# Designs tried in a protein design chat: VHH binders against Aspartate dehydrogenase domain-containing protein (ASPDH). Part 6

Target 1, 283 residues: Aspartate dehydrogenase domain-containing protein (ASPDH), of Homo sapiens (Human) (a6nd91)
Amino acid sequence: MADRGPWRVGVVGYGRLGQSLVSRLLAQGPELGLELVFVWNRDPGRMAGSVPPSLQLQNLAALGERRPDLVVEVAHPKIIHESGAQILRHANLLVGSPSALSDQTTERQLLEASQHWDHAVFVARGALWGAEDIRRLDAAGGLRSLRVTMATHPDGFRLEGPLAAAHSPGPCTVLYEGPVRGLCPFAPRNSNTMAAAALAAPSLGFDGVIGVLVADTSLTDMHVVDVELSGPRGPTGRSFAVHTRRENPAEPGAVTGSATVTAFWQSLLACCQLPSRPGIHLC

## First folded at step 1 (VHH)

Design L06 (framework vhh_lunsekimig_d3)
Fold by ESMFold2-Fast, scan of step 1:
Structure L06 (fold): chain B 283 residues (1-283), chain A 120 residues (1-120)
Amino acid sequence: as target 1 above (283 residues)
Amino acid sequence: EVQLVESGGGVVQPGGSLRLSCAASGFTFDDYALYWYRQAAGIERELIASIYSGGETNYVDSVKGRFTISRDNSENTMYLQMNSLRAEDTGLYYCARVGYDILTGYEDYWGQGTLVTVSS
């Protein structure tokens, strides 16, 4: 246990991940020096019967009254756009929707609030397989390219704007290929992994990391994420290269689902042990 | 906001038929894939059938040719027509809207379930 009183944690979002985190905080939190102080969801009806009324926060703007040390966002990029800077006035913020950070105004406001209030913005490093290796390689000047491809059944995408009109006439269609920044506004949920990759590789960032969306009608029960990176060309003309493929079953309670929840839980625990330094950090 | 309500379960003899319905509300029905899951006593929930926004369907091998999934977008309702029912088809049937995001995990909605008992 740390040399501090209980770390006060607020949870924003009560979908499946939020439900799992709340359950773990209530069951295991006290032993780990954590105290759940509020749960907020845009639809408060989702919390009825499962979240104690005393822990339900009706108005997110009132979060300061609960005196959180860490607020965990597992809801939607709009929460980060609308409330991220206000949250940082009161607490460190663990961002579950990093696609919000592709918006330069949002990123700037979060960085300014982070510096002014001396609170950290964290992005879950365990959610992107190999995120720490990418970060370390980039910090050493060894990263030249990073490409993240997400393939799913067309109905697995929640696309907006120009991408919502995209047609998938064949069994396998590339819907987008380009900078991650151009994708995030139109695929806020499907681009989160790519946003995390851009944040793991600041030398490339949202403008240098390439995101690819593939609609594949054969992927009826899973999502596939391919991460490809390369370093500088060596004397032989070859570059250091890494390619990872992650297959994620679409069914609740599958092994990949539990792995995602476990990784995010470990990121939450890590945030409580990391220095509260201003800026955006992987955890 | 999102709500799924199943109906149509009951007791039927082997070889019989049942039609399950799932009434959906609180989202743009036409834009989402929808699923039927089955849970037998002591067994994990199993995906039985899926129907995608474009009308494509998928079935687990044990029900292929016997069950037909369909949707009526004008009524915001999904159906499962079950023919040639077997004792092994007994269980709670759930309709679901299931999605997956790599960073945030599953975002899923389930109905309350409807019981199907195949017994002579």
Scores: ipSAE 0.000, ipTM 0.234, lowest interface PAE 13.9, mean pLDDT 82

Design L07 (framework vhh_lunsekimig_d3)
Fold by ESMFold2-Fast, scan of step 1:
Structure L07 (fold): chain B 283 residues (1-283), chain A 118 residues (1-118)
Amino acid sequence: as target 1 above (283 residues)
Amino acid sequence: EVQLVESGGGVVQPGGSLRLSCAASGSIFSINALYWYRQAAGIERELIASITSGGRTNYVDSVKGRFTISRDNSENTMYLQMNSLRAEDTGLYYCTTHPYYSRGFDYWGQGTLVTVSS
């Protein structure tokens, strides 16, 4: 918690988000009671010249030697599938790729490891504005629908399988509309906010929350996330409803915008202040 | 670039009729679902009617049987035929090319005011 010595943080992944986090941990970490103890990337050459050699971890399996308190995943769902349970043996885990949790086997393995080793699994809320309000509404039994729409320039998508074959005949095209579970395997980098929404609304979950992907060629400098929810009908026939629109500045081809990077840093800080309890928790 | 222009609003007596039009940019119109929203004073904007690119329609219960949405892809125009108008139908009517993404101003029209009064 806040009164102990420095929290030892490991970073897994050195893409745009990882680079920003490592930079901030090195510059601001010590004054915030955080110590960066390792950085790992599948391609270690990417860290050359920017990450101090002493902080570079060559083999992720050796992470225990660095004695981390928190490991931050900003790489790919595959890391969570393959190494999430192993990481939980040593530290709390902040999942940056919650689309991995749409796989029921992965979710089960993380929950089992979390309980066994008494470490928390944290999920970054990403661009999901109002996540705590959604959780509270759902816990009270007041949530009936939740829809999350991600719109970005086509160059900002990293699509797989049947979605990679999708074509956009016009300037604005809906690529997918349906349960978040059906989307995550084919849009692992573009469905993380929707996965966070499914985790925020357990009564609906991955099968009840609706995800929508929109390719829009006019979005040359931003990503847009719209969150729409409704409650039960009231006496007048009207339902409680909330709509939130979040605009994230980004260049064409960028998967993550600058606002998302800043939000993730806040998630990392929040994880270090929350109680370390088994289970999956949003931050 | 998406441009939407609503028209056809006005003052009408209860039981009367109005036909609203929404003119949209041609490159987007024919491939997207189209939507009419209504905003009354002191009330959040609500979805009234929708029509898919394939012509499937949906209506909020309060207007079902009274309002008819249609589209003319050759004219790049969507219509809302409003019959048997009631005082509660008063409001500013907006068209948009997609409900979830197009909640941003770039995909909204300027609106057209409908007033149902005696």
Scores: ipSAE 0.000, ipTM 0.113, lowest interface PAE 17.8, mean pLDDT 81

Design L08 (framework vhh_lunsekimig_d3)
Fold by ESMFold2-Fast, scan of step 1:
Structure L08 (fold): chain B 283 residues (1-283), chain A 119 residues (1-119)
Amino acid sequence: as target 1 above (283 residues)
Amino acid sequence: EVQLVESGGGVVQPGGSLRLSCAASGFTFSNYWLYWYRQAAGIERELIASITSGGSTNYVDSVKGRFTISRDNSENTMYLQMNSLRAEDTGLYYCAREGDYVWGSYDYWGQGTLVTVSS
């Protein structure tokens, strides 16, 4: 019945985060000028009985038929690699898996599609505190280093608790320390905040921003993100420096905490208010 | 390797009850979200109930108030208590563990257990 309708949103991925976003879009979307027009998941069975049949999209390639203004990816880096450029043909794209952008071919394809079709690529900031301040400092030529450390209980990492315990690790074990680009392929789920940091600091990028992954056995109910940055050296040899610590409460064993879900919802709302400029933008 | 084994299915009359069990091995049970899926003949699998690692539950409207999902982390077992069963509840019931979030991963399912509600 509507000619254009309100801002039309499609959701790709129906895992923990996707379920929360779909619920919020159905309950609060209309009053915010948002209309959910499709939900897609690789396994359609996850949506059965939970998502109205009329909103279920069976083939992601047919998304253009739903006329979305924004497509939100909360699935997996593979979706960005395989379908990101195709999505950009039809709509702005909010990337929930920015670790996908550590692949230079994927980044190039998204930028080319964004420019060709005049649609924006938005990246959710996730658990990254101070993303806008980092971006502004970098744009002014003032950023010299950026290090992002993510610490969680070892059960979620490459080394499972039993294996980590068998190797007698300390209470706090560094699993990785190096360029974010080197981490993303091996920890796509845990490196998203670090990928967002690399995108916030383009002068450093995926090769200059340092990511640190820490297994901390004391973190039974939270995830911790520490951001350390430095600016220009002053006359005394001292550098401008900022250190922030963000503590995110999480259910035992959960990767996605309540603070992360709320932050992503705010990123979605922000994308709907920003101009649809080509390129990759944080929100 | 991840293994999920369902049991407790059978034939019941409308209004009857069944308790399904899902025995899990090959992973740290307490750390994962777990699901019950249902598949009726000619219909795709639907997620009917979920339980988080912290014990929070969610249900589709058609089973809410009738079905109860629970987990016993000490026994590595998840349950589905089904009350007030209806003919439309007939189907194969699969337990599942959330995927590993790696390339190509998706939920891990068991083999399924058949529930038949006769009328």
Scores: ipSAE 0.000, ipTM 0.224, lowest interface PAE 13.3, mean pLDDT 82

Design L09 (framework vhh_lunsekimig_d3)
Fold by ESMFold2-Fast, scan of step 1:
Structure L09 (fold): chain B 283 residues (1-283), chain A 119 residues (1-119)
Amino acid sequence: as target 1 above (283 residues)
Amino acid sequence: EVQLVESGGGVVQPGGSLRLSCAASGFTVSDYYLYWYRQAAGIERELIASISSGGDTNYVDSVKGRFTISRDNSENTMYLQMNSLRAEDTGLYYCAKDLSPYEYGMDVWGQGTLVTVSS
């Protein structure tokens, strides 16, 4: 890293992931050249007793007063929709809710703000194993299909709209199978890995990548993410294919597994080491 | 009430220097992102420099290394130090602020100050 003062980091969201990041930033940040400058949560009561009062930001709109270099969103897609462009005016943005980018207006506004203010939009890959390999294969013109399946206990889903009302019998139920774009609005916190996959594979995008949500009552202590991709047919008629399975330990009913928390911390560190250039980038 | 007033323009020879000022009244500049724009005859207005409320600066490539934007929040004023001036720098220079401290978008209030670089 080029010699500079500490990177000033703001954290937006104080759920399980936000709590883990704030604790790590306070304990390890200084030795890594990072300074936590604010923590914001829509319900400020959740920060009481654990976040120093001087670091608590009461109004997200006032974030510029804390002079952040990087703002980390670990809250909800709604924050990206409502405040993403405003954040980019002041700092680079690490998006923890990339399902927000399935909305074309939001993506356009973030790209415009990114270019105008010369700040980067980083997208955390989450539980998406092999994101760089997918991106490189796609760039070479070798990607033909990409399917991402998220399976968890029904209590681990936070579904909205038509998906929240869906009822199906059985121990293993497919709640959705189709383009990622159609899923994100109704599963904003359970579709982030699929949104990252769509961003890693721009030739397919949100309309070409297939997302699958599976409710599996046997998955009481883990979330499972399966990634299946294929390339073009070779001379023998066989296609290049890769299948990965990620098993993320999680407490019963949890939305976020422990492996995702660790991966997100690595994404945060990577953002501080990557060249800052406008546009949307996976980390 | 709300005003941005540019000053410091003039006629200079190539290689010369000028310092432009943007004095604000009716609001506090420390809360705002601030900009310098340039409008040359027959050419669309161009953003050339910006400074955040926290002091971070950005420049268009054609002026980078030659121009320096700065702010003095205690005097409610922004500056543009222009060095190594070229004929292509000739134009009317405007300062601008965002619509609000927390909403991106340009609000250009100044009348401009004329800079003429001629040999």
Scores: ipSAE 0.000, ipTM 0.097, lowest interface PAE 20.2, mean pLDDT 81

Design L10 (framework vhh_lunsekimig_d3)
Fold by ESMFold2-Fast, scan of step 1:
Structure L10 (fold): chain B 283 residues (1-283), chain A 118 residues (1-118)
Amino acid sequence: as target 1 above (283 residues)
Amino acid sequence: EVQLVESGGGVVQPGGSLRLSCAASGFTFSSYELYWYRQAAGIERELIASITPGGSTNYVDSVKGRFTISRDNSENTMYLQMNSLRAEDTGLYYCAAWDYSDEYFQHWGQGTLVTVSS
């Protein structure tokens, strides 16, 4: 139960998002019933001078010694692939890199560990506006298509393999359009919202949800997420349809916008305030 | 497929100069924060210089004013101009590419040896 003592929180990753979360946990955590018990980063030098030495965890495998209730991953899909199931032995896990779940083996291992150890896997919805509405619509059998488009300045993308070779010759260039599963391995940082959408719409999943990456040179200080969904054709020949546009301010070149940082903090609080169950849940 | 290849190392006398290059392929170079590290025998790798996608630079105090980091996004290449070299600058120099969020090292080169010896 939420009212029984402080929730013990561990943070894995000390990039921009991790730094913001650690600062908030240290400044506001105690009054919210949260206690930061460790911070881990692959390069421990990044934590020097800003994270108290007693909170620095040198070996992620030793996390059980800190007795966390929640471990927050804000590092990389590789951490989820390699350590996610092991973390679930000790704590609930908030996944900041849900593109990792596009790997079927990883998803299966997390679900099995979640059920075995009676811990929840939470996925931050990121810039996905209306995630709960999508989930409810899908559960009711009312969802037929879901397309998520992320548009940002080319400098805001972190792309690998075939996507890294894509050119942006015009002011607005489509870098990818297709199933989210095909995108995640080559854009693990820029596909997280689309991965959240696939998890919100299990009838479609990673193979049925369409992800679109757009390089737009006019978007120097924001990320734009456009969500288009439709239901089945009705008697009039029309279908239920929803189109949303979310604009997230971002520093030039940044992957994570300021609105996403604030939303992630609210996701963390939701994981600690409400009763959780085994399985994968959006928050 | 992803590669960072350092070049330009060699043997120089104290007070000499070298220019290191780091040629990159297989990722969106212009979007990554880029770093030069060095490692002397028996010592851990030390961050020497960094440059953001926007061109902002940072240097460790021991090289500030002597070393200059730069990038050429059109050629997918990063440089380190080293002037007024000292014996203490001897070591393997590595380039690395991290995303702007500084989460962890995504890509490393193999290193290029710099020896400052009289």
Scores: ipSAE 0.011, ipTM 0.410, lowest interface PAE 9.5, mean pLDDT 85

Design L11 (framework vhh_lunsekimig_d3)
Fold by ESMFold2-Fast, scan of step 1:
Structure L11 (fold): chain B 283 residues (1-283), chain A 121 residues (1-121)
Amino acid sequence: as target 1 above (283 residues)
Amino acid sequence: EVQLVESGGGVVQPGGSLRLSCAASGRTFSDYYLYWYRQAAGIERELIASITSGGSTNYVDSVKGRFTISRDNSENTMYLQMNSLRAEDTGLYYCAAEPYSYGSDWEFDYWGQGTLVTVSS
């Protein structure tokens, strides 16, 4: 809450995550010092019957009229590419599609707008376990490698370009292994955690962090995220190393409250409570 | 990859009824959010009905009370029951399935090929 009235929140995107966030903001927002001031979606019909007409924003370019303090992007990297800097003229921005930041021009434009308008760019850390520890290790000069592997059933991937619509030849197939920057344009939906990892480890960045996509036909109801990192070699040739595995189930019939939507809600709350500073920050 | 196939379209008289089906093959869609879109001549494709993985439904005002969206997860099929049909309901009807995805756009939904509904005397 701090020493100001309610935080004015705009939501861009009304897919599954956007629907969950809007529902929570309407139900719990007022008691948390949050006021939902607009919802925008490319297809405004998706908001019919669930978003009050007074909160529906027809033209995203008119967002300044709603005077938001925070705009939450849960739509697509294209919104960040095309409108991110414009949003930063008016509000802090919580980026739900950090794969957009793999584009160096987009990153530069957001950083310039952030500094010019004195607004923060926040990136939701998503399923990235240990993001703060990675950031601190990197700041101390103790990080030498970072590898993020996402494994899911082949039907769980939405791949484009060279990675598009490939059928797995066996029960466990590596579809991509390389720099995160090379992955993001062709897997914008499946690379967000890896983009968060690149942002948590700026000494490595999008070119030094390794992203791996694995199609595993046994994973019919879950996504698995493995994070492997190492420090510099010691006198014996051994390095500090950490390996974490996160299993994120997709339960049949589940309505809301998945680990991912809960994590994003916490990121949104953090953005409203943390000091606003120019630059790109994980939350 | 999930593939969607619509069926049940046809020619019907004003005031009549049709039931559209959208069958998915490949992975089960019980965790998917499901949508019916309509495209009429000269008009952009519009969302007319939605159903969440938990069964919550939403409708555009022009079809509210006349159309009912439902799902049968055991058959991997979604339905649109269309009652009291009007000439303006004529169009191509598309189903779409949205898997859970962090920060995804509707552009990444799976789409069917469409089924034609014509309401005329």
Scores: ipSAE 0.041, ipTM 0.521, lowest interface PAE 6.1, mean pLDDT 83

Design R01 (framework vhh_rezetamig_d1)
Fold by ESMFold2-Fast, scan of step 1:
Structure R01 (fold): chain B 283 residues (1-283), chain A 122 residues (1-122)
Amino acid sequence: as target 1 above (283 residues)
Amino acid sequence: QLQLQESGPGLVKPSETLSLTCTVSGGSISSSDYYWGWIRQPPGKGLEWIGHIYYSGSTYYNPSLENRVTISVDTSKNQFSLKLSSVTAADTAVYYCARDYYDSSGEYFDYRGQGTLVTVSS
């Protein structure tokens, strides 16, 4: 906490989100007890002129030399697949691409590294509103269903494989509806909120939580996340139910909205307050 | 060293299709971390993002241009191409091919070609 020296933070990825986090860490980090100790990007040329040379890490494998307390991944699921366990050898890991955890081998590998090295895996809640409430409800055995719908302008999707060939013939088109596990490999940037939901609800998991992607041409300046959940049928014949709608401002064609960037910054700050316990934890 | 090189006609007649190819050398186009795209700069104006393509063939276009733009990729030749149909004098610009980050909409190009001037004129 307050009496600890500065938390040493490394940032992996220098896209839109990474650039915002690095800027905030440099401008506001010191007063918040945070010290940026490295920035890594697969292409180091991207950091030229914007990241101080002394903070640029050329080889991710050498991250241990910077002695980070927390490494923040804002790059791509591939980094989690390839380097997540190695990062956990040295530091706590905040996963910005939780869709990577839909791969059972990756999830198992990270949990094993987390236990072995005694470091936490944190997952940013992203656009998921009420993540802690979902987690607590599930832990109490009170969750029967969870459906997360992401609606955005078609130009906001970055789709791969079978989903890349999908047509959007109407003004409002359902591109996918099914288990989150089936969505994540083909929409790694657009399924992160749904992956967070699966991790918040382990009784359902990636196979029980339903993800829905909707292309809506009227959504020119925002992403919409609807969360619908229900509990078991009670004595009155009624079930507990919650429906939330989050409207997240975004530029046309943008994958990451401004509210998501702000929420991720809050997740980073929250991770620094949480105990370093093995396992996967939402923040 | 990664290099991108534009090629195609420098003069296109009004109503015809502008066609440009970008050849990538010193690196593979089959990368999951990047898009490959096109931006242009009309005389006296700022840069305008046209669109980009993922190596899988997924395309993302500027909404103002989407009805006229087709971007394609040929991973076997390490090339990607732009077709812009129904051109007018307003399409006169220096056209650049560029590598763009996965979460960018033309704001964060890290490599681009030298540019090629395309004039739309009779």
Scores: ipSAE 0.006, ipTM 0.254, lowest interface PAE 10.1, mean pLDDT 83

Design R02 (framework vhh_rezetamig_d1)
Fold by ESMFold2-Fast, scan of step 1:
Structure R02 (fold): chain B 283 residues (1-283), chain A 120 residues (1-120)
Amino acid sequence: as target 1 above (283 residues)
Amino acid sequence: QLQLQESGPGLVKPSETLSLTCTVSGGSISSGDYYWGWIRQPPGKGLEWIGHIYYSGSTYYNPSLENRVTISVDTSKNQFSLKLSSVTAADTAVYYCAREWGDYEAFDIRGQGTLVTVSS
């Protein structure tokens, strides 16, 4: 990496996660061999007073002029749908909104661009504990079921369409239980961990991995992610099984908890250490 | 339970300014990563996005309307407002206020809508 100088990082999106990443890149990036070269947000006014004007990119299509090595998406699935392939012409892409990959056309377009331009698509594992273990188990043919449940206070959800109209008649309400593919379009910010799970378990994929959203009014200061998996039934009728519970502190109304921000930062750092091979890779 | 409610005159004369206010209850405009926006539906036509505002005052408008639109926010009253200048009969529509998460026209809640008729 000494021969290349610092890795040039562009950030797309300036919501809570984007703001945290930009702050860390400015404060800690130089010491880690990282240089922030641009920040883009669809509403550029959000960057006013926080992002140096020289780092503000006005037109995302002009990103090639900043010569990034890695572009980090922390915006919205729509940017992956509309601009993911274009970004891959210039740089490796770290996808912060993997719910976008529930759309088969988008996944195909990213894979084709990745192969054509020899750039990697990285997917942040987010709140998914044990992502690499799930991937290895699946590759060995040892995975039969995978169920990911996210429970949070109702104020922590950002739901659309049919899910936005869902009633919460009690203190603990299941808002959705079914294939991850059916969830992603209506909960794109709250389904990213489940999308990562579908990508970690390609034998099941978006249609075989089960996602569950639970509104729990008692969870005033945390998000909970439960991962339940099992292998095939053996001769004794028993299956290999794992159940993990991850508790992530979060301020009231936050979509993204503090541990998720830290995990995403580690994913960004990991991308800089991984080979830039074409394809979709978890980090 | 978050609720949005539009208010303002239902009749506006041509060339005047259409002015609507959205009152937010059950939650704070300054909390979370939300934009607060306006959308409209003219009779017999589809929905048209007008614009949105972040609680800090940052705005983004539909380019086709940007020269006539002003959206403002009053965090002390938990309200945001729309002004549309130089109205014509083409501005007759049901106007909705909406909560949008992110900056990509994705909304998870809207008001019940208010009909605004432009006529003399």
Scores: ipSAE 0.012, ipTM 0.276, lowest interface PAE 8.8, mean pLDDT 83

Design R03 (framework vhh_rezetamig_d1)
Fold by ESMFold2-Fast, scan of step 1:
Structure R03 (fold): chain B 283 residues (1-283), chain A 120 residues (1-120)
Amino acid sequence: as target 1 above (283 residues)
Amino acid sequence: QLQLQESGPGLVKPSETLSLTCTVSGGSISSSNYYWGWIRQPPGKGLEWIGHIYYSGDTYYNPSLENRVTISVDTSKNQFSLKLSSVTAADTAVYYCARLPSYYGWFDPRGQGTLVTVSS
């Protein structure tokens, strides 16, 4: 393709991650061939004084008027459920809330819109270290189990339904252990790394990948993600196994760690270098 | 270990139909977990998705190519094929066959790729 000018980027969501991305797009975007064309947030008051009025989009349904090439979702799974397919009519979509894809209807609608409109669905890998290695191992038929454990201070969780009742039981408590699909509806903001893992390992998927949530009161400034995987038994009777531990500094009570913001920016840049191809792709 | 291999003519005349076959070994094409598809890379450009097929015969095509593309599957031979009609010089590219997870829909090009040149 001839370079048609800068990639036009829209940002949906103006929480901590959205604020960081908007600041980077305004400061560094032009030199990287990126142009911020809109910012939308359900509460427009959050954008007052920090986002130029000309860049503020009042109605998300009107996003096509801004002619984006990429729309970045850093808001909530509900946006993906309600607007993901509509966004894909106009642009590639970078999903910051992949827990939305645990809903089979949403996943199917996004895949259908993606292939129909020839736009990609990108999923930010977030705190998932080694996502590409997991994907390749699974593609080769070498993956038998995958378990992702997220440990954080109780105040760092945004839990719903039955999980909310167990938020502060003890100094170190397992709040959930089971299929990622069962977790996502009740921890939509704390299960995104596990959703990314399910997407990296389609042989297991949301029903085969095990997600574990641990409330640890000692983790006042840190989120910890442990990834454990195994392959089939080898000739010696032993299985291939990998265990990684990622420690991500976070402000007390924060849902999003500082390293996640940097990783998400890299995901955004990677999306802009890939061809527009339908389907769901990890970045 | 799963292996995909492209085969077909390396030269196609303008206005003719480009035909390629992908042979799958080390795994069955009859799987509910995967689609099987075609991707191409024109010289100096990125990858472009052409389309994919489920073992049942259900197809999904790039809208820009939909009127020219046919993908078919032969589960008895463990193969799937691409036909691209009315080719022009713009269709000159390295063509890859690839596996695509049906649940999550991303591309993992597993073939070596085959160069197809459109020239009279």
Scores: ipSAE 0.000, ipTM 0.121, lowest interface PAE 17.5, mean pLDDT 82

